Miniprotein binders against q53ft3. Designs and how they scored, part 162

Target 1, 195 residues: q53ft3
Amino acid sequence: MFGCLVAGRLVQTAAQQVAEDKFVFDLPDYESINHVVVFMLGTIPFPEGMGGSVYFSYPDSNGMPVWQLLGFVTNGKPSAIFKISGLKSGEGSQHPFGAMNIVRTPSVAQIGISVELLDSMAQQTPVGNAAVSSVDSFTQFTQKMLDNFYNFASSFAVSQAQMTPSPSEMFIPANVVLKWYENFQRRLAQNPLFW
Key: E = the ipSAE of ESMFold2; O = the ipSAE of OpenDDE; V2 = 0.75 times the mean of E and O plus 0.25 times the DockQ between their complexes.

## First folded at step 18 (miniprotein)

Design sa16 (at its last look DockQ between E and O 0.48; V2 from the best seeds 0.65)
Fold by ESMFold2, look of step 18:
Structure sa16 (fold): chain B 195 residues (1-195), chain A 97 residues (1-97)
Amino acid sequence: as target 1 above (195 residues)
Amino acid sequence: SDREELIRLAERAAFKLEMALSWLADGDPEFAKRIIEYAIRLLREIEELATTPEEEEIVEQAIEAAQEALQLLEQGKPDEVEEILQEAIELLEELIQ
């Protein structure tokens, strides 16, 4: 029903369903993540009068989950970009000299989506500055994800002379992918919300 | 005190009206309407706490502006709502001072 996207990483489309109305994505190595995109896959809309409250959870210094409301997604705005870099704790990043640097192990955070009534969501207050609503931020994340997709697809490009026949597989000429990429970039520049 | 609670409610209502403006700009008037409806409930609580004629007048004007915004949204006129909600936010900023 939902997707979760981090710039520079593969998209996640298989949320763990914890309850009928609650879905979770794991974010390993969350300390390296500054922004996350949460979106609806488009296969199942929210029921009328409902939407999704989006939470970020990370383990505190005692390993206990700390949940913070990032914002919302709705049928009318089915994707949102959230800044999580300011929500992390225990980073220990301010030691110019003195104490030795400590190797930090990666830690797993979570994005949680709770399907709720719009009236209930309207009463909730997200943590300050977590939601990124500006068109500039949307364009930046979209451009990074387009670049990642194009770079990945292009890394498998081969000339016709290099191809191995595989009748059970479908192939797309590289110029089709490039044309799509260029068209999408042009449309994004004209209207960042053309989707 | 009642004054401290009035200020907290006014800050919260102003935040909700700013949030509604953001959701209107994103093209979701349905959720924006829900947010404005909640903001009006906060304004009615402020009205119960108001102790001076100036406070009473300010909150009454803010309620009227928010109610007009809802009517415009019900008429399918979200583009006309921005200035009206901004006026309500400015009124709430006066209460907070």
Scores: ipSAE 0.693, ipTM 0.890, lowest interface PAE 1.0, mean pLDDT 78
Fold by OpenDDE base, look of step 18:
Structure sa16 (fold): chain B 195 residues (1-195), chain A 97 residues (1-97)
Amino acid sequence: as target 1 above (195 residues)
Amino acid sequence: SDREELIRLAERAAFKLEMALSWLADGDPEFAKRIIEYAIRLLREIEELATTPEEEEIVEQAIEAAQEALQLLEQGKPDEVEEILQEAIELLEELIQ
């Protein structure tokens, strides 16, 4: 029903079902993880009026699990990205997974998905900064990418007087890059999904 | 105090409406509707805590906006909802001041 993805690692498609309505993924070496993607496999949808609450659990200094609500997945939004790197020192929240005798390996965290009523989910408050807004994150990423490219390209800019003859190389005027950048920003501002 | 509770609920309601906007942007109007419905319940609680005519008016306007948003979503018009929810959020921010 669910999958879990960490960048640089194999996708997990086999969650441990700990209850009829609860699924768990193990995340070894969780301290190196910045983001986690949780997604529906598309094989089984949520029942009508239901979705999934996504929780993160990590061991505290005493080896006890600390659970935090990251956010939600639904039939309408079957995938979500969560930032977990900043949560490792957070306070625990109420969670539906009980005192699971989780094999207390100090380096293993868990992603828990609880199938719940949408009405109940609507009343819950995720921890701050965990859920990455798809639109905002994309816009921010794109802007950072553009800025990075522009800065990189402009660092190689030379005046015509500074140019050394290189007949085998093609040169693009810096003004062309700037114009492209400005046009792209305009398009992005109008419609972040213009592509 | 009742005033502290009113502020707490108003902050929560505003947060929920912002969450609804986020979920609309993500393409899930169904869950957004559920969030708005909950926000309306919060607004009703705030209405009961209101002590001044100004507070009552602000809350009433916020309820009307949220209800209109809900109706538009039920009609399949999510594009018209953003401005209305933003208005409701601004009203709640005014209430907290």
Scores: ipSAE 0.711, ipTM 0.906, lowest interface PAE 0.6, mean pLDDT 88
ESMFold2 (binder alone), look of step 18: mean pLDDT 88; pTM 0.884

Design sa17 (at its last look DockQ between E and O 0.68; V2 from the best seeds 0.68)
Fold by OpenDDE base, look of step 18:
Structure sa17 (fold): chain B 195 residues (1-195), chain A 97 residues (1-97)
Amino acid sequence: as target 1 above (195 residues)
Amino acid sequence: SDREELIRLAERAAFKLEMALGWLADGDPEFAKRIIEYAIRLLREIEELATTPEEEEIVEQAIEAAQEALQLLEQGKPDEVEEILQEAIELLEELIQ
């Protein structure tokens, strides 16, 4: 029903079903993880009026699990990206997974998905900064990409007097790059999904 | 105090409406509707805590906006909802000041 993806690692498609409505993924070496993607496999949808609450658990200094609500997945939004790197020192929240005798290896965290009523999910409050907005993340990424490109390209800028003849190379005026940058920013501001 | 509770609920309601906007942007109007419905319940609680005519008016306007948003979503018009929810959020922010 669910998959879990960490960048640089194999995708996990076999969750441990700990209850009829609860699924768990193990995340070894969790301290090196910044983001986790949770997604539906598309084989089984949520029942009507239901979705999934996504939790993260990590062992505290005593080896006891600390659970935090990251966010939600639904039939309408079957995948979500969560930032977990900043949560490793957070406060625990209420969770539906009970005292799971999790084989407490200090380096293993868990992603828990609880199938719940949408109405109940709507009343819950995820921990701050965990859920990555797709629109915001895309906009930020695009802006960073643009800035990176502009900075990179401009670092090679030379005046006409500084140019060394290279007949085999084509040159683009710096003002063309600037115009492109400005136009792209304008389009992005108007519609982040213009492409 | 009742005032502290009113502020707490108003902050929570505003947060939920912002959350609804996010879910609309993510393409899930169904869950957004559920969030808005919950926000309306919070607004009703705030209404009961209101002590001044100004507070009552602000809360009533926020309820009307949230209800209109809900109706638009039920009609399949999510594109028209953003401005209305933003208005409701601004009303709640005014209430907290």
Scores: ipSAE 0.670, ipTM 0.888, lowest interface PAE 0.6, mean pLDDT 88
Fold by ESMFold2, look of step 18:
Structure sa17 (fold): chain B 195 residues (1-195), chain A 97 residues (1-97)
Amino acid sequence: as target 1 above (195 residues)
Amino acid sequence: SDREELIRLAERAAFKLEMALGWLADGDPEFAKRIIEYAIRLLREIEELATTPEEEEIVEQAIEAAQEALQLLEQGKPDEVEEILQEAIELLEELIQ
């Protein structure tokens, strides 16, 4: 029901379900990760009045792991970007995963998702600035989209001497824009944050 | 002391109102409403701790602003909510000082 994505890696869509309302993703090589994306696959929405609290846990082979609240995902905002590179190891609490049998790998960090009431989520305080604002995400997406479009279209550029009597102008065949659009849409559907 | 607890609650309420603004900007007014409802519960606790007419007036104005924001969201008028919540946050910041 959830996906987990790190830039440059295959998307994970098969969470370890540790309880009816709790899901875990493994993050190998977590020290190389700055941001992680958590999103709903769109198959099953949260029940009315519920959402997901998203947690991070450093690997620990001794004792019960501790979990730090990163933020939330909801039906109204079904995806979110979280920064994990600034978190302090050993901070957090065992809630809400502490009493559960979770498959643990000593050198692998974890993302946990707990399905909870929105009223309960509203009372929780995420750590630091883990959640990336939608404005920053929109700006980054827009800039990368523009760069991607320009670089792609420029690779097909032809001089006006090849197309019309005004040779000082550059032209792009119309179907190049369509090819870019189709490619961009396909990549976005496969990975909403491929940019 | 009551003043120290009042400041702690005011900081938390202001944080929650800022959080609600973020969720409104992200297009999720349902969760934003739940956050504002929690902020109002914090403001009611602050109201119980207020000991001066100035503190009482500030918290009463903050509660009224937060309640107006909820009403506007229920009416589908989110375009006016940002300014109202920002005013409530500024009142709480004044209370903290």
Scores: ipSAE 0.684, ipTM 0.889, lowest interface PAE 1.0, mean pLDDT 79
ESMFold2 (binder alone), look of step 18: mean pLDDT 88; pTM 0.886

Design sa18 (at its last look DockQ between E and O 0.48; V2 from the best seeds 0.65)
Fold by OpenDDE base, look of step 18:
Structure sa18 (fold): chain B 195 residues (1-195), chain A 97 residues (1-97)
Amino acid sequence: as target 1 above (195 residues)
Amino acid sequence: SDREELIRLAERAAFKLEMALQWLGDGDPEFAKRIIEYAIRLLREIEELATTPEEEEIVEQAIEAAQEALQLLEQGKPDEVEEILQEAIELLEELIQ
């Protein structure tokens, strides 16, 4: 029903179902994680009038889990990005996962998804700064991606005089890449969802 | 005190309406609708705590705005909701001052 993605790691599509309406992903080495993407797999929708509350759990200094509400996913918004790097010192909140005696290794955090009524979810307050705006996040991500690509490509730029003949290879002028970059930025600025 | 409770509820209602705007922007008008409905319940509680005609008028206007927003969402007109919700938020901010 749910997937979890951490950058640089394999996607997780097999949540541990701890209850009929509760799912958990383990996040090893959670201290190195900045963002987590939670998404519906598209196989099973939420029942009508229901959605998912997304929680983050990490062990405190005593090894006890600290749970925080990150945000929500729904049929209408089946994926969300959450920043968890700044939450490691946050206060615990009420959560539906109870005292799970999960022998937690100190380095393992959890993402919990609780299937709940939308009306109940509407009354809940996520922790501040956890939910990343989809539009802003996408724009920032795209810009970073573009910058990364441009920097990468430019690092290989050589003058024609510096080129070693390689008849089997195709070459693209650097100015073409720049023009593409500029055009793409312009389109992105006009409509971040142009694609 | 009743005044402290009124302020607390007003802050909460404003936060919920802001959250509704965010969810409208994210493309889930159904959940936004649920949030607005909850905000209206909060506004009703605030209305009961209001002690001055000015407070009563502000809360009433906020309720009307939130209800209009809800109606527009039910009509499938989410694009027209943003301005109305912003008005409701501003009214709540006025109430807190």
Scores: ipSAE 0.775, ipTM 0.926, lowest interface PAE 0.5, mean pLDDT 87
Fold by ESMFold2, look of step 18:
Structure sa18 (fold): chain B 195 residues (1-195), chain A 97 residues (1-97)
Amino acid sequence: as target 1 above (195 residues)
Amino acid sequence: SDREELIRLAERAAFKLEMALQWLGDGDPEFAKRIIEYAIRLLREIEELATTPEEEEIVEQAIEAAQEALQLLEQGKPDEVEEILQEAIELLEELIQ
């Protein structure tokens, strides 16, 4: 139902479902992470009147989990970018994951998503300014994701002279990816919200 | 004290109205509506704590603004909601001073 993306890492789409209404992603090496994107995969919307409260958890000095409310995702805003770099020394907040039997590694942080009523979510207060709302921050993250995709795809490029026949595979000319990259980058600079 | 609790509620209500503005700007008026509904409940608590005519007038105007914003959202008319909510926030800031 949900995905979780950290820049420079593979997208996680297989959340650990720890309850009917609760989902968790593991974030190893969390101290190197500055931002995380949480999004709905688009095939399973929230039921009417419901949405998702998004939490960040990290182990304290004793290895006990500290949970902090980052913000929300809803059918009307199905993705959000959260800054977590300033939260790794923060205090815990109210959270719904208390007595859950969650498999936890003391050195690994977690993103938790709790499906709740919108009325309940409206009463909750996210920690600090974790949710990223500025167009500049959105553009910066999108540009990094774009660069990462282009660099990954281009690392597999070979010239036609270097190719061997592989009739069971589909191929995309490298110039198609480059043209898409250039067009997207130009449009993003003109209007960061065009997509 | 009642004055300290009034200030804390006003700060929280102002925060929620600002949050509602953000969610309207993000294009989710349904969640913004729920946030405004909660803010109105906070304003009703402030109304119970108000002790001066000035405090009573300020919170009454804030409630009226928040209710108007909510009505416009229920009608699918989000235009002008931003200005109305900003007025309510400014009233609450005056109450906190």
Scores: ipSAE 0.652, ipTM 0.876, lowest interface PAE 1.1, mean pLDDT 80
ESMFold2 (binder alone), look of step 18: mean pLDDT 88; pTM 0.878
ESMFold2, look of step 19: ipSAE 0.651; ipTM 0.874
ESMFold2 (binder alone), look of step 19: mean pLDDT 88; pTM 0.879
OpenDDE base, look of step 19: ipSAE 0.761; ipTM 0.925

Design sa19 (at its last look DockQ between E and O 0.63; V2 from the best seeds 0.71)
Fold by OpenDDE base, look of step 18:
Structure sa19 (fold): chain B 195 residues (1-195), chain A 97 residues (1-97)
Amino acid sequence: as target 1 above (195 residues)
Amino acid sequence: SDREELIRLAERAAFKLEMALNWLSDGDPEFAKRIIEYAIRLLREIEELATTPEEEEIVEQAIEAAQEALQLLEQGKPDEVEEILQEAIELLEELIQ
């Protein structure tokens, strides 16, 4: 039903179902994780009027789990990105996962998804700065990515006079890259979701 | 105190309406609708705590705005909801001052 993605790691598609309405992913070496993507697999939708509350759990200094509500996924928004790097010092919140006596290795965190009524979810308050959900944030990310690529590519730019012959290699004029960049920016400005 | 509770609820209601706006932008009008419905319940509680005609008027206007937003969502017109929700948020901010 759910998947979990951490950058640089294999996607997880097999959540541990701890209850009929509760699913858990283990996140080893959680201290190195900045963002987590939670998404629906598309195989089973939420029942009508229901969605998913997404929680993050990490062990405190005593090894006890600290749970925090990150945000939500729904049939209408089947995926979300959460920043967890800044949450490691946060206060615990109420959570539906109970006292899971899971002997946790100190380095393992968990993502918990609880299937709940939308009306109940609407009353809940996620921890601040966890959800990276705004179209604006996405636009900013895309722009940064584009800038990074352009800067990277431009760092390799040379004039023909400076070129070493490499018959086996194909070359792209820098002006083509610039034109692409400009066109992409225009499209992004017109519709951030043009793809 | 009742005033402190009113402020607390107003802040919460404003937060929920902002949350609704975000979820509308993310393409889930159904969940946004649920959030707005909850915000209206909060507004009703605030209404009961209002002690001045000015507070009563502000809360009533916020309720009307939220209800209009809800109606528009039910009609499948999410594009028209943003301005109305923003008005409701501004009204709540005025109430907190």
Scores: ipSAE 0.779, ipTM 0.928, lowest interface PAE 0.5, mean pLDDT 87
Fold by ESMFold2, look of step 18:
Structure sa19 (fold): chain B 195 residues (1-195), chain A 97 residues (1-97)
Amino acid sequence: as target 1 above (195 residues)
Amino acid sequence: SDREELIRLAERAAFKLEMALNWLSDGDPEFAKRIIEYAIRLLREIEELATTPEEEEIVEQAIEAAQEALQLLEQGKPDEVEEILQEAIELLEELIQ
């Protein structure tokens, strides 16, 4: 139903469902993470009149989770970026996640999504400065991910004189990657939400 | 005190109206509408605490603005709502000083 994306990591699309209306993503090595993107996969929308409250959780010194409300996703706004770098010593928010029997390690934080009524969500107040402008931060995050892919692919480039025959492998010209990179950048500049 | 509680409610209502503006800007008028509805409930609590004619006038104008914004959203006119909500926020800032 949901996805979770961190810069430089593979997207997570298989949330742990901890209740009928509650979903969790693990964030290992969370201390290095500054932003997280939460989005709906598009396969299952929220029921009418409902949406998702998005929480960030990190373990305290006793390994007990501290949950903080980051913000919301809805059918009308199915993705959002949240800044978590400033939250790792904050106070908890009121939240619908109780004392769940969830196995947790000191270096693993969690993103929790609770499916709730829009009327209830409207009364909730996210922690200050967690929500980030999704347009500006999305384009910058996407550009960094794109640069990482281009640099990785380019590190395998060889000249035609250095190629050896390998009939069991498929090859693509290096300029295809560059052309894709340039086209993607132009599309982002015209419409950051074009995807 | 009642004045301190009035100020706290006004700050919360202003925050909710700002939140509604952000959600309208993001293209989700349905959730923005729910936020405005909650803000109106906060404004009615402020109305119960108001003790001066100045306070009463300000909160009445803020309620009218928020109700007009909600009606415009129900009519599918979100572009007309932003200025009205900004006026309501400025009125609440007057209550706070």
Scores: ipSAE 0.698, ipTM 0.891, lowest interface PAE 0.9, mean pLDDT 80
ESMFold2 (binder alone), look of step 18: mean pLDDT 88; pTM 0.881

Design sa2 (at its last look DockQ between E and O 0.01; V2 from the best seeds 0.00; counts 0 for: pae O 8.8 > 1.5, placed apart)
Fold by OpenDDE base, look of step 18:
Structure sa2 (fold): chain B 195 residues (1-195), chain A 97 residues (1-97)
Amino acid sequence: as target 1 above (195 residues)
Amino acid sequence: SDREELIRLAERAAFKLEMALQWLADGDPYFAKRIIEYAIRLLREIEELATTPEEEEIVEQAIEAAQEALQLLEQGKPDEVEEILQEAIELLEELIQ
């Protein structure tokens, strides 16, 4: 039902089912992991009105698991990327995995997926900065940045007849800035990740 | 002082609108729009510095004129913009006196 991917490692497609509605992946050497991708395999969808809450668990100094809600996967959003590198010092959150006496080796973390009602998931708050920004958010930011730059640059535009001699300064034709702006927008529209 | 800053900003805004007129004359409505947008931001700053009802009224009228100019450019009517921008410039000159 679920897969888990860490960059530079083999994909995991066999989660341990610890309950009817709970699945767990082991993450060895978790301290070296920055991002984790959780995704549906596409073989079995969530039941109607249900999705998956994704949790991260790491051992504290006493070897006890600390659980944190990372985010969600659903039939409509079947994959998500989570940053876990900054979570190693975070506070634990409420989680549905109970006191799993998993004799954890100190270097092994876990990704837990709990199948839950969508309505219940909507009431939960993931830990901050875990979810990677969507492509849409990135596109919006980029567009705002472009507009800001263009507005700034255009505010300095003058005609050649109005220019005062300044031998120590370099000047860029306004048309060059415009062409760059148009080309960048075109490329962004075609592929938001063109670079 | 606040008054000196107001005058400085007004002069700058007027200059920017004059540049917009020049860009329109050169057949470049794109740059004219961007400069007008910047001038509107300056006008908003001036509005915050205004201390008299007369100043407030002048700045408000200038903002309205600049916004109308921008709207006309967005509609592809650059020929109707010159008079409106000139009005805005005159309002700013009045503000400086």
Scores: ipSAE 0.012, ipTM 0.199, lowest interface PAE 8.8, mean pLDDT 84
Fold by ESMFold2, look of step 18:
Formats: structure tokens, sequence, C-alpha cells
Structure sa2 (fold): chain B 195 residues (1-195), chain A 97 residues (1-97)
């Protein structure tokens, strides 16, 4: 029903369903993650009057989960980018011997999605500055989509020596795709709304 | 104190109205309407705490603005809501000062 994307990692499309209304994605090595994208796959919408509350959980120094509300996804806004870097750095356990710590913090965090009534979601308050603005969301999602498209198209590249004659098919040289990608990236960096 | 609670509720209501504006800009007036409805409930709690004519007038005007925004959303006119909600937010910021 949901997907979860972190830059530089394979997209996750198979959430662990831990209850009828609760879905979880594992995020190994979460200390290296600054942003996460949560989105609906488009196969199953929320029931009418419902949406998804999106949470981030990391283990504290004792290994206990700390859950924080990041924001929401709905049928009307089926994707969102959340900043998580500031959430994990401000909550560490402190003690008088802070320079010495032999206890290892587990390195796996989680993204949780809870299907809830929209009226209940409206009353919830996300943690500050987790949600990314619409302009920032568009830019970041578009960049990731460009990378994904380029990698996909490149996976079909063959040399001229590998080609079998196929007069009924149309072909595009691989360098055309690369030049389009580079030009689009440049224009997007100059003006995210140029299109 | 009642004044401290009034300020806390006003801050929360203003946050919710700003959140509603963001959801309207993202193209989901259905959820934005639910957020505004919750903000009105907060405003009615503020109304019960108001003790001066100035506080009463400010919260009454904020409620009227939020109710007008709901009417425009029910009429399918989300583009006309932004100025009205911004006015309500400014009223709440006056209350917080």
Amino acid sequence: as target 1 above (195 residues)
Amino acid sequence: SDREELIRLAERAAFKLEMALQWLADGDPYFAKRIIEYAIRLLREIEELATTPEEEEIVEQAIEAAQEALQLLEQGKPDEVEEILQEAIELLEELIQ
C-alpha cells in the first residue's frame, strides 16, 4: 500500500504489516539518513474519511524505541518528504561521564504508518520542522525520479556490436539520454519551477 | 493561569490554521477543512477563557474568519480562503502578544 525511499538506497515497497491498520519499514544504519520519502503505491487508497499518520522511531541509548510524529499522507496528498536528521541528534541520553559510553545504540530505526480517521489526524501535532515544504519536496522528488529514470534507461544500454538488426524497432543512442539528464538537472537546479 | 492557557491555545490554533493553508496549497482541501474545524474548537476554548472585551472581540473575529473559510471550502472555492485564514492567524498573534 506504501513505499519508502531513502536517497542512495533501493526503494522499499513491501512494508511489514504489524496490525490491520499499522505498517512499518526498517531503516538500517539510520544515523546516515537525513531525509525519507513516504508515499502511497497507488494500488490501494485509504478508505473514505481516513489517512495515514507517519512516525519515525529510533532506539535510545537503552535500546528503547522513541516514536515521533513526522506528519501525514492522504489520498489528496499521497507522498511527502520528511527530514529526520534533527530528530535523532537532540534526544540522546546524557550522564556525567558523557565522554565515555560503552553501550552500543542499535542502528536500526523504523518508519511507521498508522491508518487513522482524518478527524483524529487533524488534532495531532507533528514534531517541529520535520515536514519539507512543497517546493523543496518537488525538487527532491524530481531529482530522485531523474536519477531513477537515468539508471533504468542505462540498464538497457548495449554496444553497437551487441545489436541484432531489427528494422521494425526504433532505437535511441544512450548519449541522448545522458545529455537530456544533464540538461534537465542543470535547469532544475537553477529554477525548480522552470517546467 | 487563564492568560497563560489562552496564549497556549492561541499558539496551537494559529499553528493549525497555518497547517490548513499548507494543505490547501498542496491541493487537499478535504483534509484542510478537517484541520480548520479543529482550529474552531480551539478558538471556542479560547473564547471561554477570554476575560477582557479586547480578548473577546479578537477571538470572535477569528472564529468568524475560520467559519467563512469553511463556507468557501464547502462551496468549492479553496482559492478564496488564503487571505481569510491569514487574517485569523494575525488576530491570534495579537492575542498572544
Scores: ipSAE 0.710, ipTM 0.892, lowest interface PAE 0.9, mean pLDDT 79
ESMFold2 (binder alone), look of step 18: mean pLDDT 88; pTM 0.883

Design sa20 (at its last look DockQ between E and O 0.60; V2 from the best seeds 0.67)
Fold by ESMFold2, look of step 18:
Structure sa20 (fold): chain B 195 residues (1-195), chain A 97 residues (1-97)
Amino acid sequence: as target 1 above (195 residues)
Amino acid sequence: SDREELIRLAERAAFKLEMALQWAADGDPEFAKRIIEYAIRLLREIEELATTPEEEEIVEQAIEAAQEALQLLEQGKPDEVEEILQEAIELLEELIQ
């Protein structure tokens, strides 16, 4: 129902459903993450009068979760960009994920989405500086262009075993950038809003 | 204490009106409406706490602006609420001082 994207990483589309109305995504190495995009996949809308409250959770020094309300997604605004770089030492918020108090591996945080009534969401107060106040057309175009490039290029990645000297490094054939540019340019010329 | 509660409510109402402005601009007027409705409830609590004619006038103008913004959203005119909501937010910031 939901997707979660961090720049430079593969998109996650398989949330862990932890309750009928609650979904989570794991964010490994969260200390290197500045922004997270949360979006609806478009297959299942929220029921009438409902939307999603979006939370960020990080482990404290004992591995216990600290939850913070980032903001919301709705049928009318099905995607949002959240800044999390300033939240990694903040105070917790009241939250509906109490049964999720489990010890987690250090450097793994979570994004939680709770499906709730719009009237309830309207009364909730997100933490300051978390939500991007708006996403204009140019900002959305830029993000979609980056997503398009990343997805295209990552589908051609080759293992370090095919290249030297480190087997753990991934490489991309040099012509992938040109192929991406030509494809993107053609699609944009046909439909400037295809993104 | 009453002054401190008035300021707290005014800060919260201003924050909610700022949220509503952003949600109307981002193309979800239904959620923006619900946020404004909540903000109006906060403003009516502020109205009950107001003790000076200046405070009473400010909160009355803020309520009128918020109600006009609601009407514009119901008419399908979300692009027209920005100035009205911004005026309401500025009025509440005068209360906070």
Scores: ipSAE 0.621, ipTM 0.864, lowest interface PAE 1.2, mean pLDDT 78
Fold by OpenDDE base, look of step 18:
Structure sa20 (fold): chain B 195 residues (1-195), chain A 97 residues (1-97)
Amino acid sequence: as target 1 above (195 residues)
Amino acid sequence: SDREELIRLAERAAFKLEMALQWAADGDPEFAKRIIEYAIRLLREIEELATTPEEEEIVEQAIEAAQEALQLLEQGKPDEVEEILQEAIELLEELIQ
């Protein structure tokens, strides 16, 4: 039903179902994680009038889990990006996962998804700064990604006089990359969700 | 005190309306509607705590704005909701002052 993605890691598509309405992903080495993407797989929708509350859990200094509400996913918004790097020192919130005997490995955090009524979700308050869901944030991220790629590619640019013969390699003119970049920026400016 | 409770509820209602605005913009009008419905319930509670005609008027205007936003979402017009919700939020901010 759900997937979880951490940058640089394999996507997780097999959540541990701890209850009929509760799912958990383990996040090893959570201290190195800045953002987590939670998404629906598209196989099973939420029942009508229901959605998912997304929680983050990490062990405190005593090894006890601290749970925080990150935000929500719904049939209408089946994916969300959450920043968790700044939450590692936050206060715990109420959560539906109870005293789960979470294998207290100090380096493992959890993402919990609770299937709940939309009306109940509407009354809940996520922790601040967790949700990275604004179109503006996405645009900024995309722009940074583009800039990073362009800078990376440009760092390898050489003049024709500097080229060493390599018959086995294909070369792309730098101007092609620039044109692509400009076109992509234009499309992004027109519609951030053009893809 | 009743005044402290009014302020607390107003802050909560404003937060919920901001959340509704974000969810409407993100393409889930269904959840946005649920949030607005809850905000309206909060506004009704605030209305009961209001002690001055000015407070009553502000809360009533906020309720009207929230209801209009709800109606627009029901009509499939999420793009028109932002301005109205912002107005409601500003009204609540005025109430807290």
Scores: ipSAE 0.764, ipTM 0.925, lowest interface PAE 0.5, mean pLDDT 87
ESMFold2 (binder alone), look of step 18: mean pLDDT 87; pTM 0.876

